# VH-VL binders against Beta-1,4-galactosyltransferase galt-1 (galt-1): the designs that were tried, part 2

Target 1, 206 residues: Beta-1,4-galactosyltransferase galt-1 (galt-1), of Caenorhabditis elegans (o16374r189to394)
Amino acid sequence: KMSICVPALFGNGYDAKRIVEFIELNTLQGIEKIYIYTNQKELDGSMKKTLKYYSDNHKITLIDYTLPFREDGVWYHGQLATVTDCLLRNTGITKYTFFNDFDEFFVPVIKSRTLFETISGLFEDPTIGSQRTALKYINAKIKSAPYSLKNIVSEKRIETRFTKCVVRPEMVFEQGIHHTSRVIQDNYKTVSHGGSLLRVYHYKDK

## First folded at step 4 (VH-VL; framework fv_spartalizumab)

Design t11 (from s02 with heavy chain H99L)
Fold by ESMFold2-Fast, scan of step 4:
Structure t11 (fold): chain C 206 residues (1-206), chain A 121 residues (1-121), chain B 113 residues (1-113)
Amino acid sequence: as target 1 above (206 residues)
Amino acid sequence: EVQLVQSGAEVKKPGESLRISCKGSGYTFTSYWMHWVRQATGQGLEWMGNIYPGDSYTNFDEKFKNRVTITADKSTSTAYMELSSLRSEDTAVYYCARLEYDSSGYPLDYWGQGTTVTVSS
Amino acid sequence: EIVLTQSPATLSLSPGERATLSCKSSQSVLYSSNNENYLTWYQQKPGQAPRLLIYWASTRESGVPSRFSGSGSGTDFTFTISSLEAEDAATYYCQQYYDTPYTFGQGTKVEIK
């Protein structure tokens, strides 16, 4: 079972179309559950309807996350809280959990391999609790139903500072926004790979 | 201009090792896979393996796995293919070729000029 | 591994004739996420490195004459030269880059009479 944690929705950075594309593409890759933390005050009616549709169909778990006021420091601490909550919800339930935003996709580099096969290979060493994945900025058009990436134009360089993780939830003690901060046991390890088998594609529209 | 330049022709005896270089220029070396393909005289193309220079991850065709080593030097933008325990059947032209590392779907687009290797006593 | 089988082994044709080459894959090379076939066609003349002609089964590489075309999907692919010219005498290879190990067909030799 694979799941995704989306730690926060930031209002005007997303719309209903992006949400549909995110859920549909990840479902095609074998993601069984998506946990979305959202501030209901910042969603338009179309976004609310879209999230309700997927929640009613058991494709997502929608979690209300409302801050009393918006400051960068307070918002950052809120993101860490939602990441922690999502990690705990997946512990003992999900084999692999991804942490990414609506404009980020984990994609296998070897096209004949499913996402699950790729992730299982990366976690073949049973002491690995977390895989930190470099991201690559892309300009791409998403083809409507069936959903697929089309005419991808990517930047030539890989961004390694702002990475995203896939983890075994039962092995992680503290998960950050860009990295796994602590594993549960000393013999568990966090590894980074340079994008040879798995990549995070980040749409560069914000 | 993108260019892949390979080392010169080699003559080897059975049992020796071969080391061929492929120097990339005109592009970001660490952003492309480097593949090695060989071709015996009058025969077809045979894929040997590849390396992603950004993290040195390698793949090989199983028939070469115990004899081939592929490495890359980021500082000189050069990939190397070493083949050990040479046999007369290893007589071939060896090519390097690059491939983009993302989902763009762009194929092996630039090839080196080839390195002729003769293995005979 | 994915096995590519090309036919015929040799085509001997006159200038102006149509050449049709086949490449069959032991398994699908269609990538569902972008709905593209990861199948290429290369031209190789004696003493030269292969030259890319067609990728994604049907997309012509920049600078490749329009007489060269590709078609097909999944496991069954065709390469066509609509009107042969003398310089087209070469061996043509299909290649899949869908999965490692990357594999080539055994080649089709096109000869001009």
Scores: ipSAE 0.006, ipTM 0.531, lowest interface PAE 9.3, mean pLDDT 79

Design t12 (from s02 with heavy chain H99Y)
Fold by ESMFold2-Fast, scan of step 4:
Structure t12 (fold): chain C 206 residues (1-206), chain A 121 residues (1-121), chain B 113 residues (1-113)
Amino acid sequence: as target 1 above (206 residues)
Amino acid sequence: EVQLVQSGAEVKKPGESLRISCKGSGYTFTSYWMHWVRQATGQGLEWMGNIYPGDSYTNFDEKFKNRVTITADKSTSTAYMELSSLRSEDTAVYYCARYEYDSSGYPLDYWGQGTTVTVSS
Amino acid sequence: EIVLTQSPATLSLSPGERATLSCKSSQSVLYSSNNENYLTWYQQKPGQAPRLLIYWASTRESGVPSRFSGSGSGTDFTFTISSLEAEDAATYYCQQYYDTPYTFGQGTKVEIK
């Protein structure tokens, strides 16, 4: 069973059609549960309706969050809090949990393999608790949905500062936004494969 | 205490090769990217590339791809940058740097002291 | 690649004066998923490595005096020193970490009279 954690969603840069595409494409990849954290007061009516539809149909767990205060720079701390909550919700429930945003997709490099097959291979060593994967950017030239199906050309360069992780939740003690900070036992390890078998594609807007 | 210590100044002739070392200490060397940045006299900072020492995965700026090689030795916690076919334009201070974020989103920004390289006839 | 353009090239001011530095990006460095600008400011004194002052365009690094501040979003960024001190004489660089290669502006040299 695979799940996705979408940390704090602030409404800027997405619309209802992107949310539909994210949920539907990840469901096709074998993702069984998507946890979405959002401040619903900042979402437009179409986005709220879309999220409610998927929540009512048990495709996502929609979690409304309220920050105690909002100021410049506090957005990053909001994402860390939601990442922590999501890790705990998946511990003992999910075999593999991905941490990515609505405009990011984990994609196997070997096209003949499913996402689950690729992930199972990366976690073949039972002491691996976390895999860190670099980003590749895709220009979002076409603004109409489905974005990922229309914008398939990636940049050649790899983004290494802002990596994303897939983890075994039961093996992780502390998860960050860009990497796993602590594992439950000393003999468990975190690994990076540099993007050779699995990549995160990020759809950036101009 | 995290430290990045670089090798000493170099004087080279055009056409020669340069090799600079950067030794990391005070952290788990294999768990963080090591970047190489240079600064020519009177010019800005220029990113050259990086390496993840855990699996030796590298990225380069296209300007340097044909001349730069970045490697890492896990046993000595040392990264190396080699630049071949040196030109006078390669005269610069070369830095190794580790700049990432911790789990809480706070910056982990560490720089070596810099290595001065002069390429002259 | 993303090009950062800084202005002015040089700024000469007296202690106590306000310094305002500009950094303009050829494309947006605002990350839509977290609504953060992937823009940093560094201070570099002669013979030294750069020192991080501001990250996320406006967040001050721990230990950095409150007189230093950053603002802006998307493509237009400003770095301000509210009341210059003698030790602030340095070159200041903006850097984007939105996309590789990570690019820097050409720098603004702040001179204290």
Scores: ipSAE 0.006, ipTM 0.530, lowest interface PAE 11.0, mean pLDDT 79

Design t13 (from s02 with heavy chain H99W)
Fold by ESMFold2-Fast, scan of step 4:
Structure t13 (fold): chain C 206 residues (1-206), chain A 121 residues (1-121), chain B 113 residues (1-113)
Amino acid sequence: as target 1 above (206 residues)
Amino acid sequence: EVQLVQSGAEVKKPGESLRISCKGSGYTFTSYWMHWVRQATGQGLEWMGNIYPGDSYTNFDEKFKNRVTITADKSTSTAYMELSSLRSEDTAVYYCARWEYDSSGYPLDYWGQGTTVTVSS
Amino acid sequence: EIVLTQSPATLSLSPGERATLSCKSSQSVLYSSNNENYLTWYQQKPGQAPRLLIYWASTRESGVPSRFSGSGSGTDFTFTISSLEAEDAATYYCQQYYDTPYTFGQGTKVEIK
């Protein structure tokens, strides 16, 4: 019932281990579909084998996305195009769709709740089409197993400029990278979340 | 100008419950955490918990978790702290506080005037 | 929970003397991503709310006299009053805002002889 859209992946340092951790952690959280957009011609052998394994086992939908021209200014438009395509693929199929990158993942703040329970609570009002959640940085990598976030640094301030969304696909008309731009009906709402029930944890390679 | 104004002094008996209010003004109430801190007579400062008024999420220090309730009313920009099953050791000055940092790293540190609570038989 | 231990409990000095206060954390309060220590120092006089003096372990709050300073990183922090004045008689608390529950040290009482 829950899916993830991972926008176009070009010119980054992701390796097969990070992709495995991302897919496995989200599968444990209850994510049933992960849509990955990438230029398969630019992937190394280990990454190709990893993505093929998960695709063959129906854990991901791998979409080959190649820009006609590589220009410095096209990365943003490439991500927006893949976000739009992914939204349409999930409309009428998935109850909740998350938009996050491989180095980002949604985590309930209340540890006794599952991701689905947390999301269901946030969408209890049936007119809510989108929830915007603030980013929180971490100083450690996710371990492959057991899945845990060790050495998470808690800050009084939550990063509110860079946010990520979880949406009901059938209620969204236009989705951006950091926000939902338009809903299908005038009475549907987009809500900004303070990060108190759900946070997006972002980690980076040094 | 940011102001935090607390309710007046209270005298309680053991076993009763306490309710203190803290009204915020001069800022967007739903955008900042509100903290509750107490100080027993002659003792140090103790953080009790906080609330994010925008979605009413709360955190507590474990020692208070089963007795303290923190709520917020967006319409009146007022936070409330309730403490049940009062004991003589709950005799203290109770503060609400908003502390945060702006985008440049400068502190925005505001405290209420304090509410004196006496618990005696 | 992060435990902050302050020493000494009481410090009795004459005006003009240097006061040195210690605060030790049970775990690091240094955030590696921004290289900042999430530690503050407060001054509290009887009957008053705490007053912020130092934040980010070593940055003075606006309006705080230059005789007050903070130093240290990770788990060991020092608060210094270079030349003690009569008005500095107060209890000084360190506080960490690295993780919840937010905790304070037990305080160091500075007395003027």
Scores: ipSAE 0.000, ipTM 0.459, lowest interface PAE 13.3, mean pLDDT 77

Design t14 (from s02 with heavy chain H99G)
Fold by ESMFold2-Fast, scan of step 4:
Structure t14 (fold): chain C 206 residues (1-206), chain A 121 residues (1-121), chain B 113 residues (1-113)
Amino acid sequence: as target 1 above (206 residues)
Amino acid sequence: EVQLVQSGAEVKKPGESLRISCKGSGYTFTSYWMHWVRQATGQGLEWMGNIYPGDSYTNFDEKFKNRVTITADKSTSTAYMELSSLRSEDTAVYYCARGEYDSSGYPLDYWGQGTTVTVSS
Amino acid sequence: EIVLTQSPATLSLSPGERATLSCKSSQSVLYSSNNENYLTWYQQKPGQAPRLLIYWASTRESGVPSRFSGSGSGTDFTFTISSLEAEDAATYYCQQYYDTPYTFGQGTKVEIK
């Protein structure tokens, strides 16, 4: 019922260990589908093997995405294109879709609630199409299995300049990297909150 | 230095309403939960509810849900607890306490001094 | 709601003795994603607000004497004072921070005599 869209990956310093941690932690939280957009030619052998393993085991949908030019401005627009493609792939299929990178995790604030229960509560109003969530930076190194958020220390300050979204894909017309740009009907709404029920943890050092 | 300062003692009659304030200082008020806990004379601690001042989200114990209102004013870093339809059983010391904001925090690390409330006919 | 049951209700001991307090939860307070138990112990002396002693079942708060410790996981928790001092006379409460309402046990009164 819940999916994640990971936008275009063009050599941002991610490695196989980051990918494994990301997939395993999100799977533990109940994410059933992870869409990963990447340029296969830019991945090292270890990353390719990791992605192939999870793709072959139906844990992710791996989509090869290549731009004709690779520079800052063109890469940014490539991320927006992959976000749009992912939104369309989830429309009619997934109840809730998250937009986040490999260094970001959506985590419930109330420990007894599953991610699905937390998200269902946030979307109790049926006119809400999008929830925008503030970031918290974490200072943690990637660890091997067993995977958990154990020993993760977050910064006390909440980062409001950068946010990430979870949406009902059927209600969104245009999705940006940091916010939902348009909903399909004018009575649908985009909501933001300061992190009472849901927070995004972001690795401080990529 | 983190401090929580509560309003002074109250004497009320049955049927009246109570409003207690709790002013936070020395920390980012909107980044922590503020909880309300009461304690009847000689009895244990009873959690009433909490608020996240950053977005005003509240939780309550069902025992108080119909009578309790918790609010927060970001501009003054002050949380408020209102309890209506007072009964003699509401006679207690009422505390505010700061709670954890994520998986690395403490549950209730700083407490107000308490507000004594007497409900007497 | 999660119910916490503390035992014994009252514990009367002499200085230097070990105090062992129990707190039992009606359901697990272990959060699987970070493998931490959301159980906290507080000390309350007459006329004072409660004081945080132990969080995450076994982590001692800064400034808390080493004679205080916590242990346990899931539903069964123990709070220990290894060698009682006169100043430890107080009521001790466990609290779960796993789910709302955040409930307290009924307390264990520790008397020195």
Scores: ipSAE 0.013, ipTM 0.585, lowest interface PAE 7.3, mean pLDDT 80

Design t16 (from s02 with heavy chain Y101W)
Fold by ESMFold2-Fast, scan of step 4:
Formats: C-alpha cells, sequence, structure tokens
Structure t16 (fold): chain C 206 residues (1-206), chain A 121 residues (1-121), chain B 113 residues (1-113)
C-alpha cells in the first residue's frame, strides 16, 4: 500500500494537465491514494474540475488548506503544517508514504521492478523509517530533442541540497519539507539513499 | 567533452586475476552507471556488470557473479573491473561504457577504447 | 534474463538497397509508465567500440544519418537502413536496458557487395 502527500501549493506553476499527468502516472506505478493540499478558492475552474473528478473516483483526498494571515515569521512555510497533517492521516493506514510535489516523480531505476518492489527492497532493514533521495532536474522541452536530451544526461548534476522522502508513517515523529526530522524510536534510522535504485525527477515545463 | 580512457593491454596465465581501469572525464562521474562489456574475437557483445559510483551499488550477470568485482574511486573518477580465476575463454576485448539508467531512457552512449586481454600459456 | 534474438545472421546487399534487420525479445521491454521501449541499436566495425545509433527503439542519436531507423514495440523490433552505403558495412547489435542483466542480441552482419 503506497500513498503520496502533496504539501500545500503556493504560487502559480501548476495546471490541470500537470495534475492529470501526476495522478495517472502515479496510479500506474501502484500509488493507491494521493493527499492534495490546496487553497481551492485560488484554483482555476479546470483545476477544480480535475481535482473533483479524481476525488469523486477515490483516487485522491482533496484537503482545502488556507492561510489565515500573511505574516512573515509567523507562517513559516504552511507546507510544514500540511506535511504534518498528511503524516498523521497515513499513520496506521499506509505502509509507505511519499512526499513530493506535482512536478516531482519517484521512479525505479530498474524498469522491470515495480515501485512497490523497489521501495520494499529499500526498506528491507526493518529499522529504516525514512529514505531520502536527491532530485534531478529535467526540462521536458529540452528532452524532446535528441541532441538536447544528450546534453541533459551528460552535463546536469544531481541536486543534493534538496531531497524528497518516502517513509513508513508509523515510524516517523516529525517530517520536514526535505527530510525526516525525527523518528519515533532511537533505534530507527533515516537513510540518504536512492541514486542506484530510486530517483526523484523534478520536471519543469515552463 | 566526455571521454572514457581504459588501461592498456594485458597478457595473463590461466588462474591469474585481471584488473582493468576506466577513467571518466568531462561529466559528473557519480551520476552515471559504468558498465563492463566484453567481446571475444569474432563473437558478440557480452554484458558483465555495472556499478553506480555514487553509492557503489553493483549488478552482475550470473555467469560472472563468483569471479567479477567492480569498484569505483570517486576521487579519481575511475572504475575498475577485476576478474579472477582466468580461463582461456576470458580472452576478449573488454569495454567500459557509461549509462544514464533512469526514466530518461538513455542507453550506453560513451564507450572506452577497449582493453585487449589474452589468457594463454 | 531477457534473451534477444537477431535475424538474419548475415545480410549481403548492394549499395542503394534497403536493409531490414530483426530483433525479438523473450519478454516485453516496454515500460508502461512512459510508454517507451528500452531497446537500443549499435553499429560496430572491426577493431572499434560499438557506436550508438538508435535508442528507445525508434529515436535516432544525434549525428546519425536519417537513412537509419528503428521501429517496433514490446517484443518485436526492426532496424532499417533505407538505402545502403559502402560505409554501412558493419555488425549491428540490439540491446535491452529494461532489466539486469543487460543483454545484447548475437548481431547481424551487414555486407556490401
Amino acid sequence: as target 1 above (206 residues)
Amino acid sequence: EVQLVQSGAEVKKPGESLRISCKGSGYTFTSYWMHWVRQATGQGLEWMGNIYPGDSYTNFDEKFKNRVTITADKSTSTAYMELSSLRSEDTAVYYCARHEWDSSGYPLDYWGQGTTVTVSS
Amino acid sequence: EIVLTQSPATLSLSPGERATLSCKSSQSVLYSSNNENYLTWYQQKPGQAPRLLIYWASTRESGVPSRFSGSGSGTDFTFTISSLEAEDAATYYCQQYYDTPYTFGQGTKVEIK
């Protein structure tokens, strides 16, 4: 059983097409539930219609999240609040929970392996509560041309300053935006891993 | 400019061990898999194994599992392939090749020049 | 392991003729999430390392002449040279990068006469 937490969306960078692509591709990989936190009042009609369709079909749980006041230093990333809420919703319900945005995808490196098989392998040590994986940036427009695609793979670096996590919800006490901050028990581990077996792709179309 | 440069030709006796190097330059060494492929004279290409230098994870073809060791040195951007208990049928040209093995679908795109290995006596 | 079978073993044709090479996989190399086939074609001339020509079954590598093309999906793949040139004499290999161990076909030798 696998789920995804999409923390609060801030700013403009998403559209209905991105949402459809995200949900459909993750469903193909075996994700059974996606928790999406948005301020529905600020979404366009196409995005609202798309989210309602998937919510009605039980593919997502749509959670309306709004900031009461815009105060620098008070609302230090509403994403932390939504990440915490999502972690709690998955505790006792989900075996593995991923934390990523609509433009980020967890992808198995060995294509014959399912995402679940890959994740199960990464969590074979039962004391591992969290796996952290570095991002790799890919521009979809550049990738459409053979020459440009070669340039991406030959010259781009993996982004190690920012990472995304997959966790066992029952083993995590505090989850951050880019890493797991605290586990429930002292003998539980957080591991920085995934370059060989699992990668996170950050796709930018604009 | 991406280059893979391999160590020179080797002549070995049966039972000895072989160690070949492959030095990468012009790219981020730890972000690409390095593969080892061999080819006996007049025969086809045979995949031996690979390594992801970023975390030293390796894969091998079952035929070589008990004889092959693949390692990588991040500080020198060099991958190594060691093959033990050499036999006459290990006589071949050995190639290294890099691979971006993920959703981008990129194949083995840059190859080393090859290392000729002769096992006889 | 995934077994790739190439045919014919040898193909002898004149300049200007069309060459059609087959590669059949023992199991599908189609990755459903991106609908791409993890199948590559290489050209190898004697004494040289293999040269990448086609990846994702049908995408031509930069600098590769348009007369080279690939097609097929799942288990059945075709490599075509629309009009042979003398420089195309070589052995052509298909390779899958869907699963480890990565495997190559046995090769098709293209001779120009």
Scores: ipSAE 0.106, ipTM 0.625, lowest interface PAE 4.8, mean pLDDT 79

Design t18 (from s02 with heavy chain S103T)
Fold by ESMFold2-Fast, scan of step 4:
Structure t18 (fold): chain C 206 residues (1-206), chain A 121 residues (1-121), chain B 113 residues (1-113)
Amino acid sequence: as target 1 above (206 residues)
Amino acid sequence: EVQLVQSGAEVKKPGESLRISCKGSGYTFTSYWMHWVRQATGQGLEWMGNIYPGDSYTNFDEKFKNRVTITADKSTSTAYMELSSLRSEDTAVYYCARHEYDTSGYPLDYWGQGTTVTVSS
Amino acid sequence: EIVLTQSPATLSLSPGERATLSCKSSQSVLYSSNNENYLTWYQQKPGQAPRLLIYWASTRESGVPSRFSGSGSGTDFTFTISSLEAEDAATYYCQQYYDTPYTFGQGTKVEIK
């Protein structure tokens, strides 16, 4: 009942290994579908094979999103467009949708609780449509196996300017990259958590 | 650098309420859980509850749920533990302790000096 | 609630001897996502607050002498002092932080003859 929206893929910060780690770890946490927006013509062979493997196994939905070349601002607009498309694809289908990039992971604070149990607890108030979660930067200089959070050094500081959201899609009217912009009804809420039950970890490595 | 300083000893009568403070310094107060642990004379350690000051989320041991309240004041970097309906069995040394929780799972690393509480008639 | 059971209750040994302490958990404290055991060991001397020695079952805290070590996984854990020194006379507690409520063992008192 949980899905992830990964907005338009850009830059050179991703490779096949990171994609594998992202998909495997989120699948392990109970994510049923990951929506990935990308310009497939610009992917290298190993990335194409990796994405095709997971698409064929119904773990991801690949959406080919190509914009004509323009100014740098066009990719920012493209990210907002893909976030909107993904929100609509999940409305009426998914109970909880996460908006994060390949280098970001939602992780429960209480180890005995599943991600679904943690999220269900955070949404116990039925008027809550969106939860904003602060992120912590982590260094990956000590290498570990793919799809493992073992031996990752986290920075002490929590970054509150750049947050990530998990939402009930049916309650959200407009979703931004770092926050929920508008909810469907005036009595619905967007709330922020300081990291007590759920944290977002952001890889700082290249 | 990191220091947790607790309020002074308390002497109470059965039925009264207790309030102990724990002031953190030398670290970002809102980024660490603050736990409360007590120990009766000659007995083991007993976890009471914790609070995450960043959003005031609390957890309690069921034994204390009806009597304990834990709060935190971000502006003074101080956590408070209140225990009501005191009994002679509540006579103990009360400790606060800091916990940085992340994927690495770092434990209770810094402890306050302890607050001695005596409950007698 | 996770129950931690320590044994023996008291251990009396001479300086230079090896001390082996046990901590058993009523359920696994191994977190599958990072393959770490959420089990710690603390030393407490009379009149003092507990001192962290070992976390993640086997990782020694900075500044802790190498004679202290931890091992085990899941439900069965061991704490070892390879060669006892007079200053090691204390009560040692295991604690789990896998689930709330966080719980402690009853403690093992180590006495030096």
Scores: ipSAE 0.012, ipTM 0.572, lowest interface PAE 8.0, mean pLDDT 80

Design t19 (from s02 with heavy chain S103D)
Fold by ESMFold2-Fast, scan of step 4:
Structure t19 (fold): chain C 206 residues (1-206), chain A 121 residues (1-121), chain B 113 residues (1-113)
Amino acid sequence: as target 1 above (206 residues)
Amino acid sequence: EVQLVQSGAEVKKPGESLRISCKGSGYTFTSYWMHWVRQATGQGLEWMGNIYPGDSYTNFDEKFKNRVTITADKSTSTAYMELSSLRSEDTAVYYCARHEYDDSGYPLDYWGQGTTVTVSS
Amino acid sequence: EIVLTQSPATLSLSPGERATLSCKSSQSVLYSSNNENYLTWYQQKPGQAPRLLIYWASTRESGVPSRFSGSGSGTDFTFTISSLEAEDAATYYCQQYYDTPYTFGQGTKVEIK
């Protein structure tokens, strides 16, 4: 019922371990499908094997996305294209779609509630098409074995300039990287959530 | 250093309303939940509710849902708890406490000094 | 709501003795995503606000003496003072922050003879 769109990767900065952590943790949270956009020619053997494993087990939909021209270090154009493609793939298929990178996680504030319960609460008003949540930066590493949030230690700062969205795909016309740009009908609305019920954690790896 | 300072003692009659304040300093007020907890004389701690000042989202214990109002003023970094239709059983010390309720796992870490409230005829 | 039950109600011990306090939860407060227990221990002295001692069931708050420790998981938790000092006379509360409403145990009073 819930899906994640991971837009085009920079081509470096991620490895097989990060991919495993991302998929396993989000699966634990109740995410049913993860759409991953990559240039498969740039992936190492371990990353390719990892993505194939999860694709074969129907945990992810792996999309080989290569820009028709060179990006020259700015991936925002490629990310916007893949965000649009992913939105369309989820329209009529999933109830809630998240837009985040491999180093970002949506996590409920109330621990007894599932991610689905938290999101359903945020979308209780049926005219809400999009929820925007501020990022919180963290500098801890997740150990390979546990696939948990045990090692997450936040800097206790919320970054309001950068946000991530969860949307009802059928209600969104145009989705950006950090915000929803347009909804399908005039009576539909986008809401900025202050961080009370849902947080987005962004890992910092030096 | 983090500090929570509460308003002074109150003496009320049954049927009146109570309003107490809790001023935070030494941290980003809008990034932490503020909780209200009370304690009757010689008894345990009872959670009443909380507010996230960043967006004014509130939660309440069912017992207080129709009597408690919790608000926050960002400009003064102050949270308020109002309790209406006071009864003698509302005689207690009322505390505010700060909480970063997220995956950091950090609990109610700083508490106000408490406000003594007596409800009697 | 989650109910926390503490025992014993009162412990009367001499300085240097070990104090062991119990807290039992009506349901698990273990969050599977980070494998941590959302259970906290507070110390409250007469006329004072509660003071945080232990969080995540076993993590000692900064500045808290090493004689204080916590253990347990899921529904059964223990708080220990390894060598009691006169200043430790207080009521100790467990509290869960796994679900709203947040709930506290009824407290264990530690008295020094």
Scores: ipSAE 0.012, ipTM 0.578, lowest interface PAE 7.9, mean pLDDT 80

Design t20 (from s02 with heavy chain S103G)
Fold by ESMFold2-Fast, scan of step 4:
Structure t20 (fold): chain C 206 residues (1-206), chain A 121 residues (1-121), chain B 113 residues (1-113)
Amino acid sequence: as target 1 above (206 residues)
Amino acid sequence: EVQLVQSGAEVKKPGESLRISCKGSGYTFTSYWMHWVRQATGQGLEWMGNIYPGDSYTNFDEKFKNRVTITADKSTSTAYMELSSLRSEDTAVYYCARHEYDGSGYPLDYWGQGTTVTVSS
Amino acid sequence: EIVLTQSPATLSLSPGERATLSCKSSQSVLYSSNNENYLTWYQQKPGQAPRLLIYWASTRESGVPSRFSGSGSGTDFTFTISSLEAEDAATYYCQQYYDTPYTFGQGTKVEIK
């Protein structure tokens, strides 16, 4: 079983179409559940309708997370709180949990292998609790949406300061926005791979 | 400007080993796979293997696995292909080619100029 | 390994004629997450490295003339030159980059009469 935690507030320029593409593409990759944290006060009617559709069809778990103020520090603390909540919801339930935003996708490098097969290979060592992957920024050539791997141009730079993780939730004690902060046992490992088997793509809008 | 520059022609005898280099410039070397492809005289293209310099992960065609070694030096942005126990059938032009992120779907886009290798007694 | 079979082995045509080349894969090279076929076409002239013409089965590389096109999906692919020019005399290879080992077809040689 694989799941995704989307520990982001709706203030990042997302629309209903991007959400649909995110959910559909990850479902095609074998993701069984996506946990989405929302501020209901900030959602437009189209976004609410789309999220309700997927929630009613059991493809997502929609969690209302409302902040009293929208200052920089409060947004940061909100993301950490949602990451922690999501980790706990997946502990004992999900084998592998991904932490990424709506504009980020985990993609196997070897196309003949499923995402599950790729992840299982990366976690073959049973002491590995977390895999950390650097971001690659992608520009859409023609249109900012649809967000897929079609008709895109990769940027030269890899972003190593901002990474995303896939974890075994039962082995993680504290998960950060960009990395796994603490594992449950001292002999458990957090590792970073160089991008040979799994990559994270971050879509930039022109 | 992306360039792949390969080492010069080699003449070898059966049983010897060869080592060919491919120096990348104009891009982030550690973010792209480097592939090795050969072509015997009058024959088609044959994939030998590849390396991802970012973590040194390699893949090989089973035909070459016992004789081929592929390495990369991040500090000089150079990939190397070594082929041991040479035979006359290894006479070919050897190419390096880079491959961008698989997720972007872009193929082998830039190729080196080729290195001619002649193996004869 | 994925086996690519090209046909015909040789095409001998006059300038202005249409060339149609086939490439068949032993298994699907369609990646479901982006609905793209990981199938590429290269042109190779004697003494030169292969030149990328088409990727994702039908997407033309920048700078490649519009007379070159690709089509097909899954296991059956076609490469077309709509109106042959003298400079198009070359061997054309299909290649899959869906799985390792990466494999090439045996090539189709296009000759101009």
Scores: ipSAE 0.018, ipTM 0.599, lowest interface PAE 7.2, mean pLDDT 80

